# VH-VL binders against q5f3g0r98to304: the designs that were tried, part 1

Every score and structure here is a prediction.

Target 1, 207 residues: q5f3g0r98to304
Amino acid sequence: MSLKRKEKGVVFGSPLTEEGIAQVSQLIEYLHKNLRAEGLFRVPGNSIRQQILKDALNSGTDIDLDSGEFHSNDVATLLKMFLGELPEPLLTHKHFHAHLKIADLTLFDEKGNKTSTPDKERQIEALQLLFLILPAPNRSLLKLLLDLLYQTAKKQDKNKMSAHNLALMFAPHILWPRNVTANDLQENITKLNNGVTFMIKHSQKLF
Positions, changes and structure headers below are counted from each chain's first letter, unless a header gives other numbers; Kabat numbers aren't used for antibody chains.
F, E and O are the ipSAE of ESMFold2-Fast, ESMFold2 and OpenDDE, as the mean of both directions, binder to target and target to binder. V2 is 0.75 times the mean of E and O plus 0.25 times the DockQ between their complexes.
Where letters were taken out, [cut] stands.

## First folded at step 1 (VH-VL; framework fv_erenumab)

Design ea6
Fold by ESMFold2-Fast, scan of step 1:
Formats: structure tokens, C-alpha cells, sequence
Structure ea6 (fold): chain C 207 residues (1-207), chain A 120 residues (1-120), chain B 110 residues (1-110)
């Protein structure tokens, strides 16, 4: 900082910053042009090409993603890596249990079986509140991410990726518990996936 | 027909330098990333370095970082490995390998290798 | 020691089936595509399998690959004497920023 004469830009593995968001936005912009790619976000790309992109983003260099050197899967995987490598999840540790509770607003019958009558308006209102109180950088990136995933799900006839499929790919990269146990992981996976599915489907109403 | 032919291997004293070359033919060399992989006598395969299709990006294994430099000349269809400050543990057969265009982490074509022996 | 773990040797009779295992972690096999290579004595390695389970043109369907979690296997059916070789698994390791190989498995056809 003021005691240092020079600083290096670092994007991956560092706390979220406006500069980091600007770099990652290049990946999001590219992906909006490639929504029809089959298996987008599901199939990993080439790890060497991902490393090249990661290094370029960390250096703040201009990237020509349309050069033909990179596949859509490379860019998609790198976006997931960026989110998963944040020191704190994009949705924050503080709100982890709140998201589990919101996902659980689906009603259950007396036998414990899930009913098909979810409380959609209450879920929307609760998510709007949680997103409103997120730090500004987190809220800004989350809005960009959810719009990307919503648009991807709209092209599922071409890319074969439903909102639920996308939630399976992204939930573990945007929301995880601070203290993990084997039981907590098993109990919460389905709820987190359902919660993120809801966020993707209703993203247009959440901001 | 794709061919990769390595040259430049030999016997050298510790601390000396050697430059390996790999002559490529039968494909558009400038469209592919290229790797160096080595194999010590009686041991397994060890990845050494990679260079992007245009030469702008390079990665190497930590044990050779600062000593080995990968480079390429697309006008001559040739890949290079400059090896400085050679050590006994660098003794190996060095293979040139092409990055598989349509797969991750695959090397679809390999050269026959060139032997580097570092001994006193 | 190698980052990926393979058995040092495996043996079977002609016409039999053999499987060669390769174990890693989430930073390599778990998150990346896996390739398998065959190295005949005194020769350069040859690509057998890429993208976990795909064969290059010219590789017979006797060779197959599969991946589950942080492990991968190479399957060889209808073993032939010409299959005697060293077999290596390989993948990218995200934590090392490097390609890593298994230690190799020597296949002997008795």
C-alpha cells in the first residue's frame, strides 16, 4: 500500500475487488456470445489454456478470447475456478444458513415427502433482502453471474444445460460452509442446489 | 504425416549448457502448443515445459525454472529447450511432444527422443 | 515419487483382460481430463486414450479408459504379446501448474 512503492495485480485467490471484477467480466462477456455451446460449464476445458488465461487475468493483460486459441469450456471452467478460489464464498459464510432456510421453503407433507407448492414470493423477498445487504463488490458480481446463468438456461435446447444443471456446477463455487463435516455436506447438498436453481430461474426479480 | 525429430543431446559436465532442438513437419506448427517431456534411465515420464502456439506463454516444472528456457521459431517449424546450469539429475532422454488440439492434457505425437547425460 | 499412483507391474495371459489403475487427487485427476500412454521397450510413448475415455484414430477398441472421482483406469481386453509395454496415466495438476504422470505400470503377457 502507501508503504510499498510497487504492487502486482492478483485476481485469483485474493479478496474480491473492483479491478478483479473488471478482469472476470471479460470472461462473462465472452460467455454471453457463446451460450449455445453444448455442455457449457459442465465439461472441463483444457487446463493448460485455462492456466494461460488465469495468468493473463492476474497480469491485467488484454485477452483476445476470440482468437481461436480458447474453447468456451476453458473460459467457463476458469470462471468457476475464480469463484471457488475466493477466500470467502461469493454469497458469504455469514448467509450460508439463511440460504439453506430459504431453499427449504418448499412445503413437505406429514410423511416428509416434498410437495409441489413452493412459497415463491417469500423466497424472492428473502433473497432480495440478502442480496441487498451483500458487500457492493459481491452484489455486483453476483448480478452479472446470475444473469449469465439465466441466459444460459434459456438456451438449454441448444446447450443441454438447465437451471438445475447449472446449479449443480456452480453451487459449490459460490456457497460453502466455514466448518465442514461429513454429515453437513450430505444433508445440505440438495438444499444448496435447489436454492441456486431458484436464484437462476428468478434472477430477473432478485435485483 | 506428422513428424517430430529431436537433436542436440550429448554428454556434458555439470554446470555446462546444452540446447535441444525439435524439427516439426507434416502439420501447421504455428497452430499447436508444444511440450518437452523427459525420462531418466529406468524411471518414468516427467513433464518439463510447454510453450503456446505463438510463443507468448510458457510454463515449466519448478525443478528447472530459472535454468531451462523453452522457445520456438514458427518460421522454421522448430522448438527449442535451452538448458543452463545442468545437474546430474537432468540426465534423461528428452522428448518433444505436440499438444492435442481437441483434448486436454493429451500429447498426440512424440519424437523419438534425444539423450542428455550430465556426468563428471 | 510420482504424484499419480499406479501399480508397478501387472501380468496376464494372452486373450485375457487386464485393468491398470491410476489414483490422484482433486487438483489433478479430480478436476481435469486424463490421458493414457503406451511405451514399448526402446520407443517413444504413444497416446492410447485422451479426454478420459476417447481413442485416437488407429487405436483398437480393446483399449478403453474410465474415470471416477480422483481415480482412472485403463482396460485392455484380448491381450496380445505385442501389448507388453509400460503404461502411463497423465493429467494437468492445477496446484502445481504442471503436467503430472503416474509412475508407470509394466505389463507382462505371460
Amino acid sequence: as target 1 above (207 residues)
Amino acid sequence: QVQLVESGGGVVQPGRSLRLSCAASGFTFSSYGMHWVRQAPGKGLEWVAVISYDGSNKYSVDSVKGRFTISRDNSKNTLFLQMNSLRAEDTAVYYCARDWYDSSEGFDYWGQGTTVTVSS
Amino acid sequence: QSVLTQPPSVSAAPGQKVTISCSGSSSNIGNNYVSWYQQLPGTAPKLLIYDNNKRPSGIPDRFSGSKSGTSTTLGITGLQTGDEADYYCGTWDSSLSAVVFGGGTKLTVL
Scores: ipSAE 0.000, ipTM 0.428, lowest interface PAE 20.3, mean pLDDT 82

Design eb2
Fold by ESMFold2-Fast, scan of step 1:
Structure eb2 (fold): chain C 207 residues (1-207), chain A 121 residues (1-121), chain B 110 residues (1-110)
Amino acid sequence: as target 1 above (207 residues)
Amino acid sequence: QVQLVESGGGVVQPGRSLRLSCAASGFTFSDYGMHWVRQAPGKGLEWVAVIWYDGSNKYYADSVKGRFTISRDNSKNTLFLQMNSLRAEDTAVYYCARVEDYYYDYGMDVWGQGTTVTVSS
Amino acid sequence: QSVLTQPPSVSAAPGQKVTISCSGSSSNIGDNYVSWYQQLPGTAPKLLIYDNNKRPSGIPDRFSGSKSGTSTTLGITGLQTGDEADYYCGTWDDSLSAYVFGGGTKLTVL
């Protein structure tokens, strides 16, 4: 995909902007055409090709992702790197504990089955409200990301990546606490993964 | 442009078998789940079966479990319903319908015109 | 008996408003998203509403859906003679592992 407009400045490692989102949106568009790649987002790409692509995005250089020079794994890994290198997580530090609480709304009965509609609807409504109060750039990119992951999970029998597998790969790159400790990460890993799994599965209903 | 066309209906005796086909055109068939829905003369809609976009998951109404088999051939853009041990109560117009997603509660947005199955002795 | 309950018929004059109810349980309407289908005489069903309250492209805004608890409602305003049809609610039932339809409501426009 060639960029319709050249942008200047550093995209990776910088605060999220609409201009930066436009630069990385071409990665997302490319990945929508390659959803059936086995191990997508799990299998690493080539570090040299990833660096070439990263440099091109940072400089605003036109990129033809359909040229055959790049593998889907290169593009997928670079998207993860972009999200993880943001100075503040996509979902923000401010909402970290709210997301943990929302993840706890999934209840199980004594037989291990999920209980009743009210809790699922409460989770959806709570996430809708949190996403509405996100900064506009964060909300825009999150919508694009969750749609991509939802569509990837739909092809799981081809790509072997369930919504839960995708959550394992992405949760640490879109949501982390401001004051990092080993206890913060370890105690909440399962809740974060479950929360992001829920976001992926219900992404079409969250915006 | 987007079309579903059923075929294979007819008159059969109780206990016999019949195979229905649904030919899809105008969209990427392999991206959609597919349903079979039937309607007996003068009655309401009754769901029969669903198959996921890749054929990996299938569900059936209790009334047809063990007798009907849903399948698909994505290379031919065709959905099938193999109907065995047919009963008089299977008499109906059979529709195929597509669903955009693998979530079962989503709406069926495109329907065929139906094919008539009559089971009589 | 039908898992989802609808009134068998409703009637109104052109230009008026009608509502068609559909009642279920926690395992179907309560837990899942609902759709509404229109079936004109002698034709295949057509999707009117999906995900409780959304319209497919080409469906006029005279048609609306809503869900509350274990019930859902189809609203039709500005009734036209072309709206005479059978209307069905539908959703997934978790306990049956099956898609279920309401019994249908015949709308007559005087």
Scores: ipSAE 0.006, ipTM 0.457, lowest interface PAE 11.6, mean pLDDT 83

